# Designs tried in a protein design chat: miniprotein binders against q9vhn3. Part 24

Target 1, 154 residues: q9vhn3
Amino acid sequence: MDPDDDLVLENEAEEIERLQLPEELKKPIDPEEEDERVARIEFNCSGCEMHEMVHYFGRKPPFALGVIYPEDNYVMRDPFQPPPPRWQSKPEYYIAMGTKCSICSKTVCKDPGCSFYYTASFCLPCGKEELKNWPPEAQARIRKQMSVSQGRQT
Key: E = the ipSAE of ESMFold2; O = the ipSAE of OpenDDE; V2 = 0.75 times the mean of E and O plus 0.25 times the DockQ between their complexes.

## First folded at step 23 (miniprotein)

Design Z5 (at its last look DockQ between E and O 0.64; V2 from the best seeds 0.75)
Fold by OpenDDE base, look of step 23:
Structure Z5 (fold): chain B 154 residues (1-154), chain A 102 residues (1-102)
Amino acid sequence: as target 1 above (154 residues)
Amino acid sequence: DPSETVIVIIVGDDPEELEEALEEIVEEAERLGAEVIIRKVNGKIIVLVRNLDEEDAERIAELAEELAEELGVEVVVKIVEGLSEQEAFRLAWELLEELEEE
């Protein structure tokens, strides 16, 4: 057992201990940041049975870097995405669940069977009434979208 | 969803030119009644113009290309069908990464 083998092992152990980033640099996730990860806003679609807890309601979700909506959206963080390391500004994955009907203010999901968008979001009942006031080209487009969505429910 | 989405990526060194290009795209999209979702990241702009038919999607794409020539911005345009917002943004990120590697 040559005495030279013991000296190499002690140096590697000291170097490993030095490379052990002090446990203290696990800055506690700011309790406020942890609180932001809990979905606290209830989302219930008036058009279907979809019910979810979401993280944000507004035009600029803070966890969706740089995203700006034309109207207030219900937005959920992707539950399957691991939290990005603090040093990597990787865009968090998110899901836009839905919005409010511009006429009746009922909550609707983005499914074509529950809502459509033309200048604003509409639930299907309100949108059908407003459709009559729109240009013929717009009416044709929306009617086509509605027909396809109804065909999938059969 | 039978609706088409136009993905527009705007890149350039002058923030004012980027905002001007964005404004023109937004104005046309609003005229068409389309949903515009904007993402500003690292001095670049990703625009999703959604709920379009094929003709309107082509019109937005043509406008984006014209703006690139007029304003001297770099524009990447892709028309996609049946993608969610999340899928469209994912695709936009992939396209942006490809553009940064060239």
Scores: ipSAE 0.805, ipTM 0.931, lowest interface PAE 0.4, mean pLDDT 86
Fold by ESMFold2, look of step 23:
Structure Z5 (fold): chain B 154 residues (1-154), chain A 102 residues (1-102)
Amino acid sequence: as target 1 above (154 residues)
Amino acid sequence: DPSETVIVIIVGDDPEELEEALEEIVEEAERLGAEVIIRKVNGKIIVLVRNLDEEDAERIAELAEELAEELGVEVVVKIVEGLSEQEAFRLAWELLEELEEE
């Protein structure tokens, strides 16, 4: 009388598949999860010829730890500074390139010939129209600021 | 003339006092139309109040000093001209390091 050895050992197949789960926990991080290290956001200033690829658009860039902007900024890791040695902490390896105009949403760099800030960021054309609605003291300050930028030529 | 930036460093043991000081500085800076950039790292608050003329920058600095006395927080205030955001934060960290060595 021979024992019944003709059994389907389904548990062994399922055990192999269950054991594969720990191996999947060791899989590499897909490239999209590391997206913040790659400059994939195009920044084109509507007021000049500046064009750059940047790493982030928003108020709280993760690589500029703890920074909170009053409006969304195009921010890049500084391409002209090496990262600090591991034994030093130097969190200032980023550059805020520009914003969107609060009226027309055109992208502008922070150069005073392209944009300025009063209560919000404005491209020069929109800002000149909004300037008329501001207090006289602010109007005078901003007009003086614009005349300095007009006098600067490359 | 070039725009001025007021660097305000706020240090203290009570987060509620820090946030209260921050809120009042931000409120006045926004009334003046200034760009306010806040940095909160390691329990410290650094505020850059940017695009001010000299008179408004002095007003913010005076407010920060008054708040330090009224709220019992420690502040360091510095008015600078012609510095980028990053240069201003770099200076702020140097000032903070000098303060902590004391």
Scores: ipSAE 0.780, ipTM 0.913, lowest interface PAE 0.5, mean pLDDT 79
ESMFold2 (binder alone), look of step 23: mean pLDDT 80; pTM 0.796

## First folded at step 24 (miniprotein)

Design Z10 (at its last look DockQ between E and O 0.53; V2 from the best seeds 0.72)
Fold by OpenDDE base, look of step 24:
Structure Z10 (fold): chain B 154 residues (1-154), chain A 100 residues (1-100)
Amino acid sequence: as target 1 above (154 residues)
Amino acid sequence: DPSETVIVIIVGDDPEELEEALKEIVEEAERLGAEVIIRKIDGRILVLVRNLDERDAERIAELAEELAEELGVEVVVKIVEGLSEQEAFRLAWELLEELE
């Protein structure tokens, strides 16, 4: 057993220890930041069986950089997207789930089979009644959208 | 979604001109009853005008082009069909990166 073999092993062990990247002490995610990542708002579409937990309800979701809605939206953060570095303005991925009907305040998803938008969001029942009060061109557009959505439920 | 979406990207050096352009687009979209989703990022404005028919989409596109000439802002316009909000913003971002 040549004494030279022991010296090479000790140097490799020390080099491996130096190459151990300091365990970036996972800074304890600020309990407040962890809290923001947990979806706590229940979303339940009145038009379909969609049920999800979402992160935000409002016009300006903080995790969707710079996004402004015309009305309050239920918004989910993309669970698969790592938080962007604080210094990078990378667009965060998000999903707008739905809104409240402007007439009856029931929650509806953005699927054409559950809601449509004309000046505001409507559930299909309320929208059908309100449609009668709209300009003919608007009525034609919405009827077309409704016909396409009903064909998918079949 | 069988409806058309107009993607409008507004870029310029004067924030006031950007906001004016945005205002005009929003006003026209509201008149048409369209859903307007805005994204302001680092002095750039991405606008999605959604739930349009082909005619109204063309109208918004024409307006955006006119505003570029009048206000001296740079505008990129694209009409797309059947895209989700997320897909439309992704496309808008890609177009913006090509512009820069």
Scores: ipSAE 0.795, ipTM 0.931, lowest interface PAE 0.4, mean pLDDT 86
Fold by ESMFold2, look of step 24:
Structure Z10 (fold): chain B 154 residues (1-154), chain A 100 residues (1-100)
Amino acid sequence: as target 1 above (154 residues)
Amino acid sequence: DPSETVIVIIVGDDPEELEEALKEIVEEAERLGAEVIIRKIDGRILVLVRNLDERDAERIAELAEELAEELGVEVVVKIVEGLSEQEAFRLAWELLEELE
């Protein structure tokens, strides 16, 4: 037996043995994946009594595959749905809970009684002040949207 | 008036054309003050343009259809109201399945 043959055979045998192992049993758990499944971020809306532990704060939540927000969002995995299998690239259920107000940085949920979006997210107090700086037509549109969200008919 | 969401699905084989269509939609949506949420998955682009009145939602829908003709991409557009972000993306996925 030629030494080159021995080296090639052992290398080939190692490759074959690795390929023979069940993929799931050999795949190490990525610590970053384990961390993102833990809901460690407190979300507490300053405009209402909603509070939750959420999984992510940012623009591109990894578990909301392919999603890109215009602002940092507090995002949680849907607690009623299991995550999709790792070998599938399809949407996982998730919930975008809220954002930070662009002016005061207070946390607000997406409920129209707590925040609204025009060019950026605003809590109601800051948004009402910021409205003064917008074109009159935009002010009228947003005031109508806010009146509907607070229970008044347009 | 209730807040409208425009769902735009952009499909095509040329990523430069997809990105150009997306860019044009995002620019107009931002001009209108709308929230734009993008989802890129498996070579498709799904866009939610949210917090619009009916007039502005129709503007976005018309732009999307015009871009499909100009850029040779396939576009599906639907205006909805009262849906959450996740409900809108779920509907977008269902519409995409009907295309394919």
Scores: ipSAE 0.768, ipTM 0.915, lowest interface PAE 0.6, mean pLDDT 80
ESMFold2 (binder alone), look of step 24: mean pLDDT 82; pTM 0.817

Design Z6 (at its last look DockQ between E and O 0.38; V2 from the best seeds 0.69)
Fold by ESMFold2, look of step 24:
Structure Z6 (fold): chain B 154 residues (1-154), chain A 102 residues (1-102)
Amino acid sequence: as target 1 above (154 residues)
Amino acid sequence: DPSETVIVIIVGDDPEELEEALKEIVEEAERLGAEVIIRKIDGRIIVLVRNLDERDAERIAELAEELAEELGVEVVVKIVEGLSEQEAFRLAWELLEELEEE
């Protein structure tokens, strides 16, 4: 159904194997790793006016320790929480802002008025066309989700 | 329209059984079209299976309980509605801490 989990599983196995190599345990310090605190990636939702600078684009954000997404996500450090001490992990230290639509590659935020997820992430225009190919139960549920989310605007 | 999220916490001392339980849950969640977010930390696995209706959420929960019995892993499952990803992980962390205090 969704190939992202297969890719994630392969990455996880490769990640574990890579960490077990003796040579990999003694790498020199990489200064680019210290620069991760700067938000350098522009996120601009095509479905609304949301614009933000974020810290990471990918499936395994290093500051969200151990988290694996099914797709590349735009992820930022939570601006309302202090960074944790390096020996502690705070599960809510990050925010996943959005993804790229699986059809048109436009950037969309997670708001149900801009995108939704079924098998992959879709912007609303592409999702409406793909919806017709899905099982009837899924079609009904997603149409209801889209209607309620957009109707909750004041 | 808040959708259902199934929080699945998987703990075990055999990495092969832990990965097999994870694989089975992910495969069924993908069959249902759900978004699956995995967190692996300190030998424990948390899975968020999101964007489900109530019936499919119960199916995932039932599968997780069956896998615990079949594979000898420990599983905690909770179905929630209307939580963000971050809120779901916060709750998952609290559930894990309660499990480990026992």
Scores: ipSAE 0.777, ipTM 0.912, lowest interface PAE 0.5, mean pLDDT 79
Fold by OpenDDE base, look of step 24:
Structure Z6 (fold): chain B 154 residues (1-154), chain A 102 residues (1-102)
Amino acid sequence: as target 1 above (154 residues)
Amino acid sequence: DPSETVIVIIVGDDPEELEEALKEIVEEAERLGAEVIIRKIDGRIIVLVRNLDERDAERIAELAEELAEELGVEVVVKIVEGLSEQEAFRLAWELLEELEEE
């Protein structure tokens, strides 16, 4: 049992401990940055039971780089995406939850069973009434969209 | 969602030509009553034209191709069915990366 083998193992363990990169002290996320990541806007779809907390309501969500909506959207950060490193301008993943009906201002999700879009967003009740005023081609398209959504509920 | 989405990617050296191309696409999409979602990233423009039928999707695609020739911009067009906004933007990003590697 040669005594020299024990000395080499102790040095490797100490070197491995030194090569443990100092736990990058997670710089305390600026309390302001932490606050921006908390979803504070309540989203409740009037058409279904969907209820979520979202991060933004508007046309240009700041965390969705360069995205511009035609109407105000409820937008949530992807909760499963780790925050990109500060130095990487990678677009964050996001989810557009829904909008407000252009007629009655009720909140609706983007599911075809709750809303549709033609020139603006509509809840199904308001949209069905407005549909009568649209060109026949538009009516046909929207009716097709509504029929498919109702078929998924059986 | 049985509706079609047209993904249009516009790339070019002249920001004015990019904005003109975008304008024309948006105007046509609005005339069709389609939802237009725009993403401007580092001088590139991704446009999602959503809630289209097949005929209208083809019309937007043809317009985008014509604009490329007229304005001297590079355009990539893809028609997809049943994709969410997130999925469409993901696909657009992949297409953009492929375009830049060539």
Scores: ipSAE 0.812, ipTM 0.933, lowest interface PAE 0.4, mean pLDDT 86
ESMFold2 (binder alone), look of step 24: mean pLDDT 82; pTM 0.814

Design Z7 (at its last look DockQ between E and O 0.46; V2 from the best seeds 0.66)
Fold by ESMFold2, look of step 24:
Structure Z7 (fold): chain B 154 residues (1-154), chain A 102 residues (1-102)
Amino acid sequence: as target 1 above (154 residues)
Amino acid sequence: DPSETVIVIIVGDDPEELEEALKEIVEEAERLGAEVIIRKIDGRIIVLVRNLDERDAERIAELAEELAEELGVEVVVKIVEGLSEQEAYRLAWELLEELEEE
């Protein structure tokens, strides 16, 4: 009862790569054209006032070598740390800012007052409704976590 | 009642054994509803299994140790609480460097 291993998305990604090849081959490789440190993706949390420009949206941020998330994340380079030299194998510093709610697709940050993770990421309004469909022990655990988060605002 | 993260570091020379160990850990973690973040670097795999209670964290740690014995891979497991994803990665890297200091 596990059909989620199908690789349908791999075919779509490969088709896109095929269409992009001539563009990549035509551009010269200059040092200035390889500067991919500019944050170009806007992140606005729907659950709070957090606004930020980030560098990547997806599961495998290239500047976080080898990292694989279970769902698409908005990821930025850590603004308080310099990038490691290219000759080092040490991991680059990064921050996963948030994701999209799996139900309503609104963008939410990782703050427990805005989202939580159980099987997928949920904004609080959608998660509150979805937890009614979960096993009773999971419901109890998540409701306890939510009540602690809400209690700190009062 | 803080959420726990299980840090699992898997090291070995045989990519099939590494992937088998990873697959088993990920399947159990997903069954528990946990967020699973994977990092693969040059024959090492770091797995962060996040948002567990203490019982489930111990189950993941026990599974990882059983897989090490069964598959012949080297495993380092640590359960931590109250750490952000980035803090857990930093600790995982320190553990990996200690393992490889020789």
Scores: ipSAE 0.688, ipTM 0.877, lowest interface PAE 0.9, mean pLDDT 78
Fold by OpenDDE base, look of step 24:
Structure Z7 (fold): chain B 154 residues (1-154), chain A 102 residues (1-102)
Amino acid sequence: as target 1 above (154 residues)
Amino acid sequence: DPSETVIVIIVGDDPEELEEALKEIVEEAERLGAEVIIRKIDGRIIVLVRNLDERDAERIAELAEELAEELGVEVVVKIVEGLSEQEAYRLAWELLEELEEE
């Protein structure tokens, strides 16, 4: 067992330790930035059992770069995506959960079984009443949506 | 049948022409009662026109193509069926990357 083999192993271990990139001290996420990442807005769909905590309610979610909605939306950050490095201007992934019915203001998800959009968002009960006032083509489209969504619940 | 989404990507050097193109698309989409989601990013505009039938989707697509010719903007249009907003944006980004590599 030649003594020279032990010296090479010790130097490799020290070199590996030096090549351990200093644990970039995770700069303490600015308490304000940490606070923005916590979902604090409760989203409860009135049409189904969906319940989630979301990050934003409005037309322009700040974490969805450049996104503009026609109506206020409940929007959450994608929980599975790590925040992009501060230097990367990559848009964060987000999920629009739902909105409020334009008539009764109840919260509804974007599932066709809970809401539809025609000029505005409607819950199904309110939309069914308003449907009578719309053009026949619009009525046909929405009725088709309702029929498909009801068929999945059986 | 799932509702159709029209993805419109507008690219150009003149911000005024981009905004004009956007305006025309939004106005038509609103007339059709469609949901319009806009994304403005660094001189590019991605428009998602959602909750359309096939005929209305084709109409939006045709309009977007006409606007490209009239305003001198570059437009990419794709009609897709049954996509979520997130899926539509993913596809839009892919299309945008392809456009920028050409």
Scores: ipSAE 0.765, ipTM 0.920, lowest interface PAE 0.5, mean pLDDT 85
ESMFold2 (binder alone), look of step 24: mean pLDDT 80; pTM 0.776

Design Z8 (at its last look DockQ between E and O 0.01; V2 from the best seeds 0.00; counts 0 for: pae E 13.6 > 1.5, placed apart)
Fold by OpenDDE base, look of step 24:
Structure Z8 (fold): chain B 154 residues (1-154), chain A 102 residues (1-102)
Amino acid sequence: as target 1 above (154 residues)
Amino acid sequence: DPSETVIVIIVGDDPEELEEALKEIVEEAERLGAEVIIRKIDGRIIVLVRNLDERDAERIAELAEELAEELGVEVVVKIVEGLSEQEAFRLAWLLLEELEEE
């Protein structure tokens, strides 16, 4: 029973205890900051079964640093990213989910099977009607986009 | 064919020239009916012009290059296909970092 084995075990246990960051350094997340991180806006795409809770609806999501949209967007914080440390101005990752159709105001996701953009966002039904009023070049582009989305559903 | 996105990064010392360059790009993109997403960060401007065909993407790229010469701003342009908004901004950020390290 070699006496040297007992001395090594006691030192490792004490070092592990010192490396336990005191539980107290969990600075209470400001209840207001916690509240801002909860997604409270319902997003439901009228074109598909996509249903999500999102954090923002508007042109300038505050958590997407400096981002400006041409129209109001439903925007979600990336749920997999830890909040950046308060001192790091790292852009938070975000997901733009969708918008409202400029004609009928129904919510649509940004999937080509649900919406397209030409001067504004359109759901497919409204866009198909408006397409007739657009320049031929624009019509060709949008029809191409629609065809690609329909091919994936087969 | 997936729609093309033009990434335009505008950098310069004069904020007025940056805003002028942005304005011209936005106006052309709007004329084309393209979706323009802007990101202003610390005096730099990243512009995503989305839902373009190849011809229109080239037109936006050419305009951005011309604006660099006319306004004395630094412009980086990249045409990409099939990228999401998030992916395009990530790529833009990487390009911006490369530009600042030179």
Scores: ipSAE 0.801, ipTM 0.931, lowest interface PAE 0.4, mean pLDDT 86
Fold by ESMFold2, look of step 24:
Structure Z8 (fold): chain B 154 residues (1-154), chain A 102 residues (1-102)
Amino acid sequence: as target 1 above (154 residues)
Amino acid sequence: DPSETVIVIIVGDDPEELEEALKEIVEEAERLGAEVIIRKIDGRIIVLVRNLDERDAERIAELAEELAEELGVEVVVKIVEGLSEQEAFRLAWLLLEELEEE
C-alpha cells in the first residue's frame, strides 16, 4: 500500500486495527523515562570521603552516546546544564566520578590522590603494590603524577 | 477544533541529518502550539504532531518534505484526522513496514 499525504485514506481504520505494535511503540509517554534522570546511585569514595548521588554505574551510560568505558564507572549527568531538547541525539555533558579498584573493589573517585589508571583502575594502596610489577617508564610516570597531585615536588 | 495529526517518519543513515530534520519539525510544531510526540526505534524516527488545524497540518507536512529534499533524508508524511495517539502510532508502523518492503 503506497503511503500518501492526502487526508482521505482507504480503509485506514481497519488496517490500524489489525496492526501489532512493537512493545516500544505501544506504551504512552512513560513517566519512568523522565524518572531515569533522577540520581539514585550512591557514590562514596573510600579515599577522600566524597559522597554523591549519581545516575549510572556501568560501562555504557545511556546519556553519553557512543561512550564505552573499559571498566564500570560511576557517572552523573552534569547538574548545572538543562536537559537537552527532546530531539537531541548528541552526548550530554557528564561527569565520571569514579570506579572500583580492580584489586580490592573499594570505590574510589578519579582524583589522583585517591586512584590512578594503568590498564585498570587502582586505589592508591593497591596501585602502589602493583606499580612494582610495571615497566620502569610506567612506574616513573605514575609516581610523578602522584607527586604532582599531592601539591609537593621533590 | 483542531483534530489533525501529522505523522512524520524520518529515515536516513546520517545521525546529524536526522537530528537536524527532527529539530526543524519540532521547533515549527511548537511554534504552532502543537503537541509533539517522538519515538525512535532501530534508527528510524516517528514524529506525531497533534492538535493542528488543517492549514497548520499542511505547513508541517510541507516542511517535512522540504527538509527531506534539503538534507537527503527519506520522509513519509501522512495527515490524518480523529485518531488517538495509539491509533496514529499503529498507522505509522504500517507506513514504515510498507516503506521497508519497497
Scores: ipSAE 0.000, ipTM 0.251, lowest interface PAE 13.6, mean pLDDT 73
ESMFold2 (binder alone), look of step 24: mean pLDDT 82; pTM 0.814

Design Z9 (at its last fold request DockQ between E and O 0.63; V2 from the best seeds 0.74)
Fold by ESMFold2, fold request of step 26:
Structure Z9 (fold): chain B 154 residues (1-154), chain A 102 residues (1-102)
Amino acid sequence: as target 1 above (154 residues)
Amino acid sequence: DPSETVIVIIVGDDPEELEEALKEIVEEAERLGAEVIIRKIDGRIIVLVRNLDERDAERIAELAEELAEELGVEVVVKIVEGLSEQEAFRLAWELLMELEEE
């Protein structure tokens, strides 16, 4: 009967496709802000029992204004401090929980019994092997750091 | 335990000289194996150089003072022990605010 109905339906499909970009612009809530406020990243230390949900993994956490790490870090908002108002220049409190071992990529917390930093972050097993390649003075310093943490018993 | 953090605050009018001072400090700190955490806020730079022994911490502090003279930037340096990253940044912020009150 009326072929114009079919053309109108095809025209509606083309208009929907052409409007795909405006639908993206109509989002009522900034997803980046929602992700910053919700702790969605799982942090499990391979060296101990620590397990937490954190807010960010990377070098430049947006809630730690202006902070740049030398490696990707698992970072959480401090759960015991309210976020500052955006109009204040005071930095927000945060906690850097840990990183990935530079050799094996296992997740480790910052506790000296689980990891240490010399040129990069290492879990203790990888770090003990890499120690053999470092200057003697660095070896002595790092071994002393590890022995203090491993000797802690309560 | 025998682990020191050097707090370096760098201020000045010339962004290029600030970045050069930062670059030199980071390069020496990395040569020493230290962890370097940087904070840049409104043209001011705070650097934490962590996991140093006393001798290396003094070396970084001396370098920072030499760069201030060489590059014409203002530097405040403080060596601390036993502070967390957050405690060190909090102290650095207080030092910066006190400096700029004048």
Scores: ipSAE 0.784, ipTM 0.916, lowest interface PAE 0.5, mean pLDDT 80
Fold by OpenDDE base, look of step 24:
Structure Z9 (fold): chain B 154 residues (1-154), chain A 102 residues (1-102)
Amino acid sequence: as target 1 above (154 residues)
Amino acid sequence: DPSETVIVIIVGDDPEELEEALKEIVEEAERLGAEVIIRKIDGRIIVLVRNLDERDAERIAELAEELAEELGVEVVVKIVEGLSEQEAFRLAWELLMELEEE
């Protein structure tokens, strides 16, 4: 029983204890900050079965640094990204889920099978009606976008 | 064919010139009926012009290059296909970082 084996084990245990950051340094996350991280806005696409809870509805999501939308968007924080340290100006990851149809105000996701954008967002039914009023070039572009989305459903 | 996105990065020392460049790009994009998403970060502007065909994408790219010459701003333009908003912003950020390291 070589006496040298006992000395190595005691030093490793003490080093492990020192590396255990005291549990107390979990700064209480400001209850207000915790509350902001909870998704409280219901997003339900009228065009598909997509249903999610999101964090923001508007043009300027505060967690998407400097982002400005042309219209109100449903925006979710990326749940898999830890909040950047306050000192790191790393852009927070976010997902724009969708918007409201400019005509009927139904919620739609940004999938080409549910909506398209031309001057504003449209659900497919409303957009098909409005399409008749647009320039031929715009009509061609939107029809092309619609055709691509229908081909994936087969 | 997937819709094209034009990524425009505008950098410069004069905030007024940056805003003027942004304004011109937004106006043209709106005329084309394109979705414009703007990201302002510490005196830099990233503009995503989305849902374009190839011709319109080229037009936005040309405009951005012209604005760089006229306003004395630095502009980086990239046309991409089939990217999400998130992917486009990620790419824009990478391009911006490359620009600042030069």
Scores: ipSAE 0.791, ipTM 0.929, lowest interface PAE 0.4, mean pLDDT 86
ESMFold2, look of step 24: ipSAE 0.778; ipTM 0.914
ESMFold2 (binder alone), look of step 24: mean pLDDT 82; pTM 0.815
ESMFold2, look of step 25: ipSAE 0.778; ipTM 0.910
ESMFold2 (binder alone), look of step 25: mean pLDDT 82; pTM 0.819
OpenDDE base, look of step 25: ipSAE 0.787; ipTM 0.928
ESMFold2, fold request of step 26: ipSAE 0.716, 0.680; ipTM 0.893, 0.884
ESMFold2 (binder alone), fold request of step 26: mean pLDDT 82, 83, 83; pTM 0.819, 0.823, 0.823
OpenDDE base, fold request of step 26: ipSAE 0.761, 0.768, 0.764; ipTM 0.921, 0.923, 0.922

